# Designs tried in a protein design chat: VH-VL binders against q9nrl2r1430to1533. Part 162

Target 1, 104 residues: q9nrl2r1430to1533
Amino acid sequence: GGVHELSAFEQLVVELVRHDDSWPFLKLVSKIQVPDYYDIIKKPIALNIIREKVNKCEYKLASEFIDDIELMFSNCFEYNPRNTSEAKAGTRLQAFFHIQAQKL
Key: E = the ipSAE of ESMFold2; O = the ipSAE of OpenDDE; V2 = 0.75 times the mean of E and O plus 0.25 times the DockQ between their complexes.

## First folded at step 10 (VH-VL)

Design w107 (framework fv_nezutatug; at its last look DockQ between E and O 0.84; V2 from the best seeds 0.00; counts 0 for: pae E 7.2 > 2)
Fold by ESMFold2, look of step 11:
Structure w107 (fold): chain C 104 residues (1-104), chain A 122 residues (1-122), chain B 107 residues (1-107)
Amino acid sequence: as target 1 above (104 residues)
Amino acid sequence: QVQLQESGPGLVKPSQTLSLTCTVSGGSIDSGYSWHWIRQHPGKGLEWIGSIYYSGRTDYNPSLKSLVTISADTSKNQFSLKLSSVTAADTAVYYCARGPYRSDWHSYMDVWGQGTTVTVSS
Amino acid sequence: DIQMTQSPSSVSASVGDRVTITCKASQSISSYVAWYQQKPGKAPEPLIYSASYLYSGVPSRFSGSGSGTDFTLTISSLQPEDFATYYCQQANSFPLTFGQGTKLEIK
């Protein structure tokens, strides 16, 4: 959508970035630090990329924006076992996202 | 606005393969969601059959594992169920559904298709 | 397999009543429970995920609680459109399993 809808996406991404559990999601996973990540995750995405897509008006529908956010969490859960700090952070941030997304 | 719609034959003979297709609209099957088949037996509760996600990985109910195949066709935005060697016990309403993906713990179903009735009889 | 046992099997209630439906898991499933509403001839509709979070558009009279093995769906003031069958579902481990359902009928 419209200009007001894009402002809502920007606000929501800012709230996600500010959340304490955003640390696994701020930037793409480093291949040097995690060598096998890109063998497993075929559609990598992170908050900085989503934020840039909002700034460039690349989302035509709210569902496209939501799908990218959910893809980000799905990648976290695919790569990281349930009991890892990354998966636990993802679970909490996703719950926060669902609360904030009710405002859209 | 994501919508799911089941399609396929309503009547299947015993020992044949049941084939159903779920068409996804208003969203992409190649997203980071999980895609599920669930059935509901007459007068009974819901049974999860299995799931597929965008990488092609599948998970099946162990009670059906040797009989079930779930696949995706990203070019048509569809995923499909094949259930071999059907009997009258496979008579049910079949639903496709979407859920958020979690690797070791499967997700809740946040979007459901309308369901399609399949009868297995001679 | 994790068994999900709902109680009661059916409830007769009047508009305005408070209704409580419980679901018990055969082993701990943390908070990984969803609740669904199903009307005759229709697909299930999601109400609650992760034990207590309402999906968008679900009326606030619906609430969920619980952790571990015991979970509750509550309707605070029953409305005519709430007469349906309700299912819980665990999402802790494969195979995903559902409760047997609770039919909520008008008295």
Scores: ipSAE 0.025, ipTM 0.720, lowest interface PAE 7.2, mean pLDDT 88
Fold by OpenDDE, look of step 11:
Order: sequence, then structure tokens, then C-alpha cells
Structure w107 (fold): chain C 104 residues (1-104), chain A 122 residues (1-122), chain B 107 residues (1-107)
Amino acid sequence: as target 1 above (104 residues)
Amino acid sequence: QVQLQESGPGLVKPSQTLSLTCTVSGGSIDSGYSWHWIRQHPGKGLEWIGSIYYSGRTDYNPSLKSLVTISADTSKNQFSLKLSSVTAADTAVYYCARGPYRSDWHSYMDVWGQGTTVTVSS
Amino acid sequence: DIQMTQSPSSVSASVGDRVTITCKASQSISSYVAWYQQKPGKAPEPLIYSASYLYSGVPSRFSGSGSGTDFTLTISSLQPEDFATYYCQQANSFPLTFGQGTKLEIK
């Protein structure tokens, strides 16, 4: 593909990835490391997948993009108790996202 | 943008079951959100009834738990409320709402339906 | 259950006034508080989440603060469209509970 300007979605994904609390969300959860994860989470998603969708222009509406991001956080909170490092990181990252998403 | 719309009978007889449906448009209930029912008795405040999540899990207000059932139909992009054995105390405006999903905590209502009035009367 | 007690129950004010509404939780709820505005015959509309963050489209004259048990909603300069009933809500634990509401009326 050709060189193009960074879209608002691309920029937001970059900011999310660079955030200190992005580590639980960078890639899909390993089934080997977490054997029961995919028994609980039926729609797994991660920032790398969302980035790929952005790059492929699969999001036609901001709401679609936001829905995938919210799904990502929802998966985290569904699987991880609120006192876990993952949940705490997710809480902070989601708060950051909610602020940034207002610009979309 | 996502919109929510309540529907159902506006009049229910005592001891019968109140049934409402919330139709979601502009977004999917199968997305990572929480979906809520809240009601407001005439001249009173807001009371949370229960919630259903994209995973299918439900939470109910303990004061109503034995009488409440919330379900979702992803094929219709709807979620529903059933309240059994109604009395005059169940007369209220009923709202459906959406919020971010955070399990049993940090559950806010970001988008609301317009509400539907249900009157319990013989 | 966590009780949310709002004060005052009603307040009369004029356009341009600074208005503060408080909400006290019966136990610590961290910052898991939302504020809603409701006008007669309408559904509640969200104003603030997580005690201090404004939803998109909410005027900057609205602000929220607090943590633990004491929370406040402030309108720095009241506008005509701000006369309504306001509710706080705790999102710390189930059952989710609301304050009894504060009716903001024209003086």
C-alpha cells in the first residue's frame, strides 16, 4: 500500500499500545499459559488485532472501532477479578481510552 | 450512534407478569457492554433492577431477584425484562440502558432509552 | 446495600450562580460514582463518570470531585437549561444504587 496520513483510529491505537498499562492487551491471551481463558471468553480480541483491522480499513464507523476496544476491556474484566494486576491495568487504560475516544 | 427503545404493554394486572423488551439499534448487544434495566416510580428516584452482560451473565437487585428475569436475544439485538407477581408498587417508568462492562463494579449507564410507563391496575 | 445520600434534596438558584450538590456514600466506594441529569418527562442523561470525568458533550461548567464517601457535583455558572433533577450513582458494588435526587429550581 501507499503512504497515507495516520487516521484518528490509527493514532489512538498507537497511543493505547504505548500506554504503560497496555501489557495485558497487546496480543491475544495464550491458551497454553491460560488454559481456561477461551472457555470463558468467546470473542477474544487484542490491540494487535484491532490495529490490523484499522490498517485494513475494516472500521467504517467510529462506533465499530469503539465497540472492539470495549470488547477488549470487557474480556479483561470478565476473566480477571478486580484486584488483579490485569484488571487494574485495564481500568486505567480504559479510563484513558474513554477520554481519547471523545475526540473521535 | 447507538439507540435504545423500550417496548411492551403499558398496563398490567396485579399478580401478572410484566414483560418489556429493549431494542438496540446502531450497535450490537453482542459487543462488550453491559445492559441494564432501571425503573422510576412516580415522583421517586431511580432503582436498578438488573443487568445482563455480553457474556450472558446476569445480575439482579436482591430486592427483586426472586421475581426478575433478564434475557438477551442477539438475533434480534434485544434484551428483555420479566417481572412476575406485580403489584401497584411496580408502577413506574421503566428504562433500559447501556454501559461499559466492568463486571460487578464501575457499572455506569452511558446511553438510555426514552423509558416506557407501566401501570399496574386491576 | 450501599446508600447514597444527596444534599440538598432541593435547591433554588439563579442563572449565573455557582451550585454544589453533594452525595455521601454509606461506605467507601473509591471513585466509582456517576452523576446524571434528568429533566421532567425525560430519561436521565449522563454527566460524569468515575467521580470526575465528563462525558462527551457535557459543558465544562459541570465538574465532579471526591473519593471514598464524599462526592460533589458543581455547576460553576448555572445556565437556564441546567434546571433539572440530578442523581448520583455508585458503581462500586451490587446492587447498584442511586441517590434520592436533588431538584435544582429557579429562584
Scores: ipSAE 0.324, ipTM 0.836, lowest interface PAE 2.1, mean pLDDT 92
Fold by ESMFold2-Fast, scan of step 10:
Structure w107 (fold): chain C 104 residues (1-104), chain A 122 residues (1-122), chain B 107 residues (1-107)
Amino acid sequence: as target 1 above (104 residues)
Amino acid sequence: QVQLQESGPGLVKPSQTLSLTCTVSGGSIDSGYSWHWIRQHPGKGLEWIGSIYYSGRTDYNPSLKSLVTISADTSKNQFSLKLSSVTAADTAVYYCARGPYRSDWHSYMDVWGQGTTVTVSS
Amino acid sequence: DIQMTQSPSSVSASVGDRVTITCKASQSISSYVAWYQQKPGKAPEPLIYSASYLYSGVPSRFSGSGSGTDFTLTISSLQPEDFATYYCQQANSFPLTFGQGTKLEIK
């Protein structure tokens, strides 16, 4: 727990940001570019928001951090059909996350 | 750790509605996971009933012919199953479970409740 | 619906044996298969997801392989606690479907 867990969260977020498949997740979806996104997705989140929460020590448990990352992926899969580049990137990045999260 | 616990009547009369509730602790149902109901008939394998996602989206097994409704109560951190017009064929152990969500399909069930036995008889 | 067929339906084995259970999908499901272990009177416990990845805490003697339509669960050196029923599950499309189960019994 504590500082040790927060350092692990920061390391994992940095690995996710650097991954080739992170591009759909780096920041919130634009309302101008995707007008119906926020009609469908009621709890938007992105890696920049999660990283900010890690830096502000807002995650008290590993489960809270994991829940936010999973929410990010589930939003991607809820909005984007299976055959889209977004959904394919999300599938690969989520698999990578699951392997790395075993270390938490 | 996340834990799931089923609750509801152990005995239901034919033609009535079976109502079961799953209480989740250690995690929130208002999250990126999907929440599932699975049943197992005596001496048989597993049958997926359906699931619910935080958006209110539900997916049901077509073999149940629209007899099933799954709902969520985020204030109580619970999700529930209603199965209408039950018969003896609905006698089974009922499990609730959690799985990661996908757009076109639900993933694997990584956390399961202990199961609750339901007998349908007069 | 995607049908999942397991073979064998039952297998008798001794502690220390290598045991192999197979699962065949009626159509291609890529690698979207999970494996579960169920002991009498208990809920299923997850073993493997996405054909080959072990869940946290699952002993390394368990392994999974396969893609497309043919999948295998292997226990490299059977332990007394491994006698149980094993189920495969496809996660490719709705409705989610399970194999009929393979009962692993002490010889």
Scores: ipSAE 0.016, ipTM 0.693, lowest interface PAE 7.6, mean pLDDT 87
ESMFold2 (binder alone), look of step 11: mean pLDDT 91; pTM 0.943

Design w108 (framework fv_nezutatug)
Fold by ESMFold2-Fast, scan of step 10:
Structure w108 (fold): chain C 104 residues (1-104), chain A 122 residues (1-122), chain B 107 residues (1-107)
Amino acid sequence: as target 1 above (104 residues)
Amino acid sequence: QVQLQESGPGLVKPSQTLSLTCTVSGGSIDSGYSWHWIRQHPGKGLEWIGSIYYSGRTDYNPSLKSLVTISADTSKNQFSLKLSSVTAADTAVYYCARGPYRSDWHYWMDVWGQGTTVTVSS
Amino acid sequence: DIQMTQSPSSVSASVGDRVTITCKASQSISSYVAWYQQKPGKAPEPLIYSASYLYSGVPSRFSGSGSGTDFTLTISSLQPEDFATYYCQQANSFPLTFGQGTKLEIK
């Protein structure tokens, strides 16, 4: 991607951060509060890390950006049982992402 | 583009262990995707065998649970199936496949290998 | 285990026909069904996921609908390359299960 693609990624990340269901995804899970998280999740990621990568121009292709967002959701569903508030928030935010990502 | 290729013996004797490997190119198995084994008996439909995730978590078809093991070798970008104590009923075409992230609790397969034929016979 | 039952088991049709294939789940699976096309000697290829979303590159003549237990795959105007076996798959829970298949044959 070019500068215009990176601006589109930044806009989408900002929309995700502002969404009511972003709370499980804003920053990395605390090892102190969730001790087994990093035993299960081998590739942790969060919106603050993705936004930093966008701002540093580390995504060369839209597919790389989309892959990181999808990894974030995958981690949520892998760790959290389907009926949890985290998993429900993830399901709704991912649906929102899929609609917005059609613009990419 | 991501591609999957099955490899293993075409003939296995009854009571032995079937070992198949799926080699992934154009993408990493150490990613958010799920990686699956599916088989198809001659003239019949599809049967899901099991899956593995980048976390090392495995899910197996309960009908095969005691007989099946799926493992991953991230250094070789491969995942493998071992099916123990095979019988003639295990004769099938075996496919490996990629599933998208566990998004929307949505376990479908978007990329498939070409399949490898396995015959169980003495 | 969730059983997936397809109907019909086979259908004969002509180019230009509208074809519908039905899939019934033994319990509710919300929208978590996928459809695949398999040609003889080839691996299955995805057509539809989450009941109604068309997979990338799949022609618009294919559509999916349904929720809960009853799902339908429709081909609005059958083309020669569409003669194949079609499978539904429930994507809701493990073990993943497929319908028995519907063979679409030339009339």
Scores: ipSAE 0.012, ipTM 0.658, lowest interface PAE 8.4, mean pLDDT 87

Design w109 (framework fv_nezutatug)
Fold by ESMFold2-Fast, scan of step 10:
Structure w109 (fold): chain C 104 residues (1-104), chain A 122 residues (1-122), chain B 107 residues (1-107)
Amino acid sequence: as target 1 above (104 residues)
Amino acid sequence: QVQLQESGPGLVKPSQTLSLTCTVSGGSIDSGYSWHWIRQHPGKGLEWIGSIYYSGRTDYNPSLKSLVTISADTSKNQFSLKLSSVTAADTAVYYCARGPYRSDWHYHMDVWGQGTTVTVSS
Amino acid sequence: DIQMTQSPSSVSASVGDRVTITCKASQSISSYVAWYQQKPGKAPEPLIYSASYLYSGVPSRFSGSGSGTDFTLTISSLQPEDFATYYCQQANSFPLTFGQGTKLEIK
């Protein structure tokens, strides 16, 4: 046999998913639970969608991957006021992401 | 590598509308980034004109609000500035620039075009 | 609008000198300050964001500090390519505003 390694993008997405502050970002926002979300956010995205794109090899450049992660945070802060638990979680997770993205 | 390039007329007559376009390559304007126009009057400092987001939201310098329009054309990967009723005071070098994702809340510009000189004269 | 005031407006220095430029905001802006370097005929280049974070590729001789209303940019050992005009920018709120610039000249 051989050694099997995860891709750098997959490793980073797994670290984001496991982070305590990932809860607002795991899945797309529910239209039933948050009816006005899709009136405000034009390009919805979440970690499960990004992970699927990684698994399908849709990111050819690190910049494309980084752009999708940053879009996810941008959506959070456009919808949620700065003092909400969602925005605070996003701020901490984004800082963690910036440190980890230096490896890319 | 993301690059920005300004284009438009080098000379505009007083009272006319100045129209400038910024062409973006190596990245999409239909992303979480903000896209900005900044100008610099001869021998002076920098003045922020305004910005546009992928959502279509625009923010303008209040001193220019009634005179300025910023728009985006995602099919051409371009965003544009229109400044109406120009005077000699609008003579400047005009820059387009990329700002942060909305999430950063630190409105600094990390990528700049080379600038285009606009002279307002009869 | 938040007014940004730089001092000095001009400074003359020699290669190897430590240079400090200050920037004062008319209102508290937390750490939301960026610094840019501009050489004649060129676009501004980013140096620092969020008061103290260095942009990738910027030499370590550049550093930033400050919070609230008072901010500083320091060049620890001036190099020939550092002679330029430096601008601070408040990144806190719209409209975005810049300092008037500090011109760093050869002594």
Scores: ipSAE 0.006, ipTM 0.602, lowest interface PAE 11.3, mean pLDDT 86

Design w11 (framework fv_nezutatug)
Fold by ESMFold2-Fast, scan of step 10:
Structure w11 (fold): chain C 104 residues (1-104), chain A 122 residues (1-122), chain B 107 residues (1-107)
Amino acid sequence: as target 1 above (104 residues)
Amino acid sequence: QVQLQESGPGLVKPSQTLSLTCTVSGGSIDKGYSWHWIRQHPGKGLEWIGSIYYSGRTDYNPSLKSLVTISADTSKNQFSLKLSSVTAADTAVYYCARGPYRSDWHYYMDVWGQGTTVTVSS
Amino acid sequence: DIQMTQSPSSVSASVGDRVTITCKASQSISSYVAWYQQKPGKAPEPLIYSASYLYSGVPSRFSGSGSGTDFTLTISSLQPEDFATYYCQQANSFPLTFGQGTKLEIK
């Protein structure tokens, strides 16, 4: 893992943030707005946290970065029924991620 | 690079329980993926057995009904298959595989183990 | 269960040939099909997901197309390392099901 890999992670996170379907993933889910979320989801994560980890050089392997992104999508699909706007956005954004992650 | 490796007995007697373990390296099983067991009968195609998710959720092929149990041990980074009351029809190569977690159930297996041969014979 | 039927069961071809393998689902599966390559004594390797998207590292001579019930895997210019058995898999519903396989043999 070097500066070249960190640049690739940053580029990928920026592309995810800019995507139309990123809205459910930008920040952690609010406990006030969604009280049962943290009863169901034991490992919460969001794009702002992942980006901060990239900036702090916390990912030593591409697999660690990919694992955190996949955890974010898995949380979405575990909590949200598949007919929801959140789950549909997650499905499209995950497909986009898989295409972009081919460069890693 | 994520790698999966199957381990277990190569020979099992009829009516016994087949136990297989998949060891994952280069990645963590508790990080939001689906983890699958697939088998291939001699000279035949592939049959999906079931899956386990980081949340503890399991899904099993209905044709295997209550005969299958899949479990995970996150401390060892392993997931395991138990198939009870085996017969000669359970003779196959058994693979473990990884897929992304999808609530809409559109799973594709992107990483596979090398496979382990299991023969059910007296 | 959704049945996946591959055609042909075997095909003989020469290096440089264009090869097509077809997969038919018993029910509509939208674009939720994957393709795998398996060489003798080896595990299946993923080639394509969601009908047309190549996995990282898969040569561009491989392509996939189709939607609904009819899907095709194409190898535009066959190479020696491509002789293998190919499987399609539907991901639309549980249980996940695979085609019976198409063996690609040297002519």
Scores: ipSAE 0.007, ipTM 0.641, lowest interface PAE 9.1, mean pLDDT 86

Design w110 (framework fv_nezutatug)
Fold by ESMFold2-Fast, scan of step 10:
Structure w110 (fold): chain C 104 residues (1-104), chain A 122 residues (1-122), chain B 107 residues (1-107)
Amino acid sequence: as target 1 above (104 residues)
Amino acid sequence: QVQLQESGPGLVKPSQTLSLTCTVSGGSIDSGYSWHWIRQHPGKGLEWIGSIYYSGRTDYNPSLKSLVTISADTSKNQFSLKLSSVTAADTAVYYCARGPYRSDWHYAMDVWGQGTTVTVSS
Amino acid sequence: DIQMTQSPSSVSASVGDRVTITCKASQSISSYVAWYQQKPGKAPEPLIYSASYLYSGVPSRFSGSGSGTDFTLTISSLQPEDFATYYCQQANSFPLTFGQGTKLEIK
């Protein structure tokens, strides 16, 4: 990715962070509050980690950025039963992401 | 960008095991996407064989029962299909494809290999 | 298994025509439908996901609609490059299943 691609990724991450349904994804899940999370989820990630990687220019390809965002949603759906607030928020935020990603 | 390429023998004898490999470039199979095998019989439509996820989870078409095994080798960025006890009915073009994330089935299989022709004949 | 039935199985059309292909699921699948285009000797290419959303780079003459059991793919003004076979696919449940295909032929 070039400078223009990384600027687009920063803009997209900011839009995700500002979305009403971003709350399950802002920070890594607490091991103290959810002790079994890291037994189930082997590749934890959150928007703050993705944003830091964008700012440090760690994504060399657009596909790597998209992969991390999608991993975040995949983790949500793997851990959280479908009727949870987390899973419902994830479903809506992922749909928003896909619309924005096609545009940017 | 992400590209998939099938490889394997084009001719397999009846009762033997068909082995195909999909090599992925431009992206990692250890990323969160689902990775699929689909086949197309001559002059016919598409049939889904199965998929594998980064977690190692596999899902198989029940019509193929215990005859199918899909595995992944993250060090080579490859995933593979083994179909045992093949018959002439398994003659088809075999495709590998990238599909959506585990619970996100709103999306299609968006990247496909070019396909490899497999003939099952004596 | 969810069965996907396309109609027609083949259609002959001329450049500039409006073409509609339908896909019917044997049970409700909400909007979990994708459409693919396949040209002879080539792999399928995705056109539409979630019944109505176009993939990037797909011409705006393509559109999809439907929910539940009945889905349609429309080409508003057929171009020479559009002569191909079209497939619908459901993703509501495993196994994933495809329609039998609709072959779009030049009249």
Scores: ipSAE 0.000, ipTM 0.574, lowest interface PAE 15.0, mean pLDDT 85

Design w111 (framework fv_nezutatug)
Fold by ESMFold2-Fast, scan of step 10:
Structure w111 (fold): chain C 104 residues (1-104), chain A 122 residues (1-122), chain B 107 residues (1-107)
Amino acid sequence: as target 1 above (104 residues)
Amino acid sequence: QVQLQESGPGLVKPSQTLSLTCTVSGGSIDSGYSWHWIRQHPGKGLEWIGSIYYSGRTDYNPSLKSLVTISADTSKNQFSLKLSSVTAADTAVYYCARGPYRSDWHYGMDVWGQGTTVTVSS
Amino acid sequence: DIQMTQSPSSVSASVGDRVTITCKASQSISSYVAWYQQKPGKAPEPLIYSASYLYSGVPSRFSGSGSGTDFTLTISSLQPEDFATYYCQQANSFPLTFGQGTKLEIK
């Protein structure tokens, strides 16, 4: 078919999901593999949840969408020490997000 | 867009506690960003006071740690500074600012309040 | 504490000039430096983060470079609105520390 116009939020989430550094953020952290995560992180979130909220039109303002993405990165940095592969991936993906979010 | 606004007393007496509040609009205090207090003494450069995160964690400048408390009120979307036992040396313009999360050191503070002038005198 | 030292403390320049301001950290801070512009009576405005990335809305004539201990802010073609005081800030460790400032003055 034809070219479909995607929302700005949908376009940005798709770009984040496809980024090489998205692997720590695709789904919620496993309680079985990381049992202390939910003792430390009070507001867990992941890209699959954010994308679902976008698809259901739950973000009314760009600031609400940006807040959820930033919460995701904040959780990563709170749980994972700076020298971990998770924290390094988060740092690179967050920088990419900040460049792309200038369009919002 | 996110905006920050300081409020509090312009004049404080020596030995009293300085209390300032930062009201955040256009975004949530609970959003994962760090929230900072910075001051600037007359004719001088900038001094970082401390920060607070959504987790309630605080970090303070060691030179001020025994004197400073930063707290957040999520229901009002505000964070506040209390500086105890003030002296004339605490006379400064006080700014609140949004910065990166503690473990993300790549960024500076991207949103600043307009600043509020505090004079410590009798 | 990491000390940030700016050079020069003051610089006089003309519109159209290329201006360079340097910031030295007392220990290695990787690329964890930000730059701010402050005009009299106003709050600092962010220019650059992570040594070289421009904040949204910052004119392309501003650029940053450096890593480790030596960092540079460059204005490629000075405009009248650029006369201000510039500050660097390290974000490598607490406490966060700022340089003493560089005042850019009309020649």
Scores: ipSAE 0.000, ipTM 0.561, lowest interface PAE 14.8, mean pLDDT 85

Design w112 (framework fv_nezutatug)
Fold by ESMFold2-Fast, scan of step 10:
Structure w112 (fold): chain C 104 residues (1-104), chain A 122 residues (1-122), chain B 107 residues (1-107)
Amino acid sequence: as target 1 above (104 residues)
Amino acid sequence: QVQLQESGPGLVKPSQTLSLTCTVSGGSIDSGYSWHWIRQHPGKGLEWIGSIYYSGRTDYNPSLKSLVTISADTSKNQFSLKLSSVTAADTAVYYCARGPYRSDWHYYFDYWGQGTTVTVSS
Amino acid sequence: DIQMTQSPSSVSASVGDRVTITCKASQSISSYVAWYQQKPGKAPEPLIYSASYLYSGVPSRFSGSGSGTDFTLTISSLQPEDFATYYCQQANSFPLTFGQGTKLEIK
C-alpha cells in the first residue's frame, strides 16, 4: 500500500462512520445486550477495529481492507433477519460502500 | 488481486468420479467469502453446482442430489469438487468462483477461474 | 427452482448503438439480480449486482434496472469490446440460477 492507498482507506472508513446507517457497525456487538451473537458470529468485526487497522497500516492490499468491510456486512445479515432495522441499515450502507470502493 | 485456477483430468469415463481442485492465490479460503463451483455445458448457459464457506458449511444444487461433494484444504488454500457417477451430460467447462459472504443480499461472483474443460467419454 | 429467461437470445448492433437486454424471473426476486459478460474462451466477468449497482471497474455506459420479475441491462453507447454474451443470475434463493444468455453480435 502506498500513501495514496492508505489515505483512501482512511477516507472511506470516515465516510462509512459518518453515514446515517453506520449505527449497527460502529463498535463490536455487546455480549450483555445481545447474548447469542457470539454463538452465531465466529469472526466479529466493526468499523472501530477496521479504522484501528488502517491507522496501524495493517492493510497492505485494497482487497484485505474490502474483505474486512464485507465481513462486517456479512455478519450483520447472518445475525439479523432481513426485516430488521439493522439489516436494512446494513443493506443501504453496503450499497454506499460498493459505490465508494470503486475508487480503490 | 484474487486469482483462482482449476485443475484436474480433462477426460473422465462414464460412471467414474470427476475430481477437480481450485487453487486460490491473493486471498484466503479461510475468510468470510463463499467458494463456488459453476459449470457451462457446450452451447448452454451457466449452472451453479454448489459452495463451501470458511465454517465448513456446504450448499449443493438439489438437481445434483448426493452426487456432489465440495471440500476445502485450508493448508493448501484449495477447495475441491467431486462429482460421482458421471455421464455424458456432465461434459462441460467447470469454473471455480468466489461469491459473497453468508449473505444473499448481493450474491454475485466477483472472481472466476479460467475454466477447465471436462469431457465424459469412454 | 427460479427460471431466468433472457430476451432476445441474440441481437445485432453497431458501435454507438443503445442496446437493451431483458431478463424475466419465474417468480418475484426483489432486486437480487446480477449480470455478467462472457467473451469467447473466457470466464464470465461481473457487471452489475443487486439489479442496478455497477461492479468496480465496469464502464459507466453499463446500467441495470428492474425489480420483482423484470430486469434490464442497458449499454448506452456500444463499444467494440462490448460484443460478447451476457447472462443474468438470480440471487433470491438456492439453487442460484442463470439465464440462457444473450449474444450481442456486430451488425
Scores: ipSAE 0.000, ipTM 0.581, lowest interface PAE 12.5, mean pLDDT 86

Design w113 (framework fv_nezutatug)
Fold by ESMFold2-Fast, scan of step 10:
Structure w113 (fold): chain C 104 residues (1-104), chain A 122 residues (1-122), chain B 107 residues (1-107)
Amino acid sequence: as target 1 above (104 residues)
Amino acid sequence: QVQLQESGPGLVKPSQTLSLTCTVSGGSIDSGYSWHWIRQHPGKGLEWIGSIYYSGRTDYNPSLKSLVTISADTSKNQFSLKLSSVTAADTAVYYCARGPYRSDWHYYLDYWGQGTTVTVSS
Amino acid sequence: DIQMTQSPSSVSASVGDRVTITCKASQSISSYVAWYQQKPGKAPEPLIYSASYLYSGVPSRFSGSGSGTDFTLTISSLQPEDFATYYCQQANSFPLTFGQGTKLEIK
């Protein structure tokens, strides 16, 4: 690990948050708006949680950071049918992430 | 939600091949996840048997090497376990489970079938 | 293979008690441990992944901690539905390995 990885994680999270397709991922899904989400998704996560973990230095390895980002995308594709705006946004944002993650 | 259900014989004779099938609903086995077999001997803990990925790649517990084959049938949304030359030591409850969609993820098993009891007896 | 050793093998406790279960890995697994709860006649249910994160629907009285080789599962105020067997699992590498289990029973 070390300080370089932590700085890289923060830069990558900021890039993800700024991306046009980040809107489904910025914060946890509302139980009021989507009541069945937490019946289907057992490991909920969002960019605001990942960002907080980065700020608290909770990622010791790049693999731990990558796993949380990939979990976020996996949840999106699990819950949202392929033709939804959420799934399409997730597909584009994940491709962007894979390019950026090469820097890690 | 994703559901897994095991099926197969309750009784198998020694030296025969045990064949179990896991039927998946609420999600596709061809969606990038890994699919696992785990067993639990009477009064004992859990033993991982092996897994298959959407790519067809398999990984097996080395302690069961050459006796285990895991395969997938995407048209039926099923994956299966074959355990050859069974003995009384293979008596267990067998579970199927889902793991991560990438081979480089850490292997947390998030959905499990209810389990099927297999007894190896004459 | 990475060996996972749990202690204690069994614990007797009363409703309202704080219960701690430990798990030791034979080599460093970073934070790559999961915890499962198993009730008699049922499949294991996931409680915790990556040492400290709770699965959706798991009550906040459950918590996990640890890194490297030493991990703990804590139930802060035991409830009647918590009497079960608990298993740790290393998620670092194949073959996947589990602890031998800790049976939590009524005192």
Scores: ipSAE 0.000, ipTM 0.603, lowest interface PAE 12.4, mean pLDDT 86

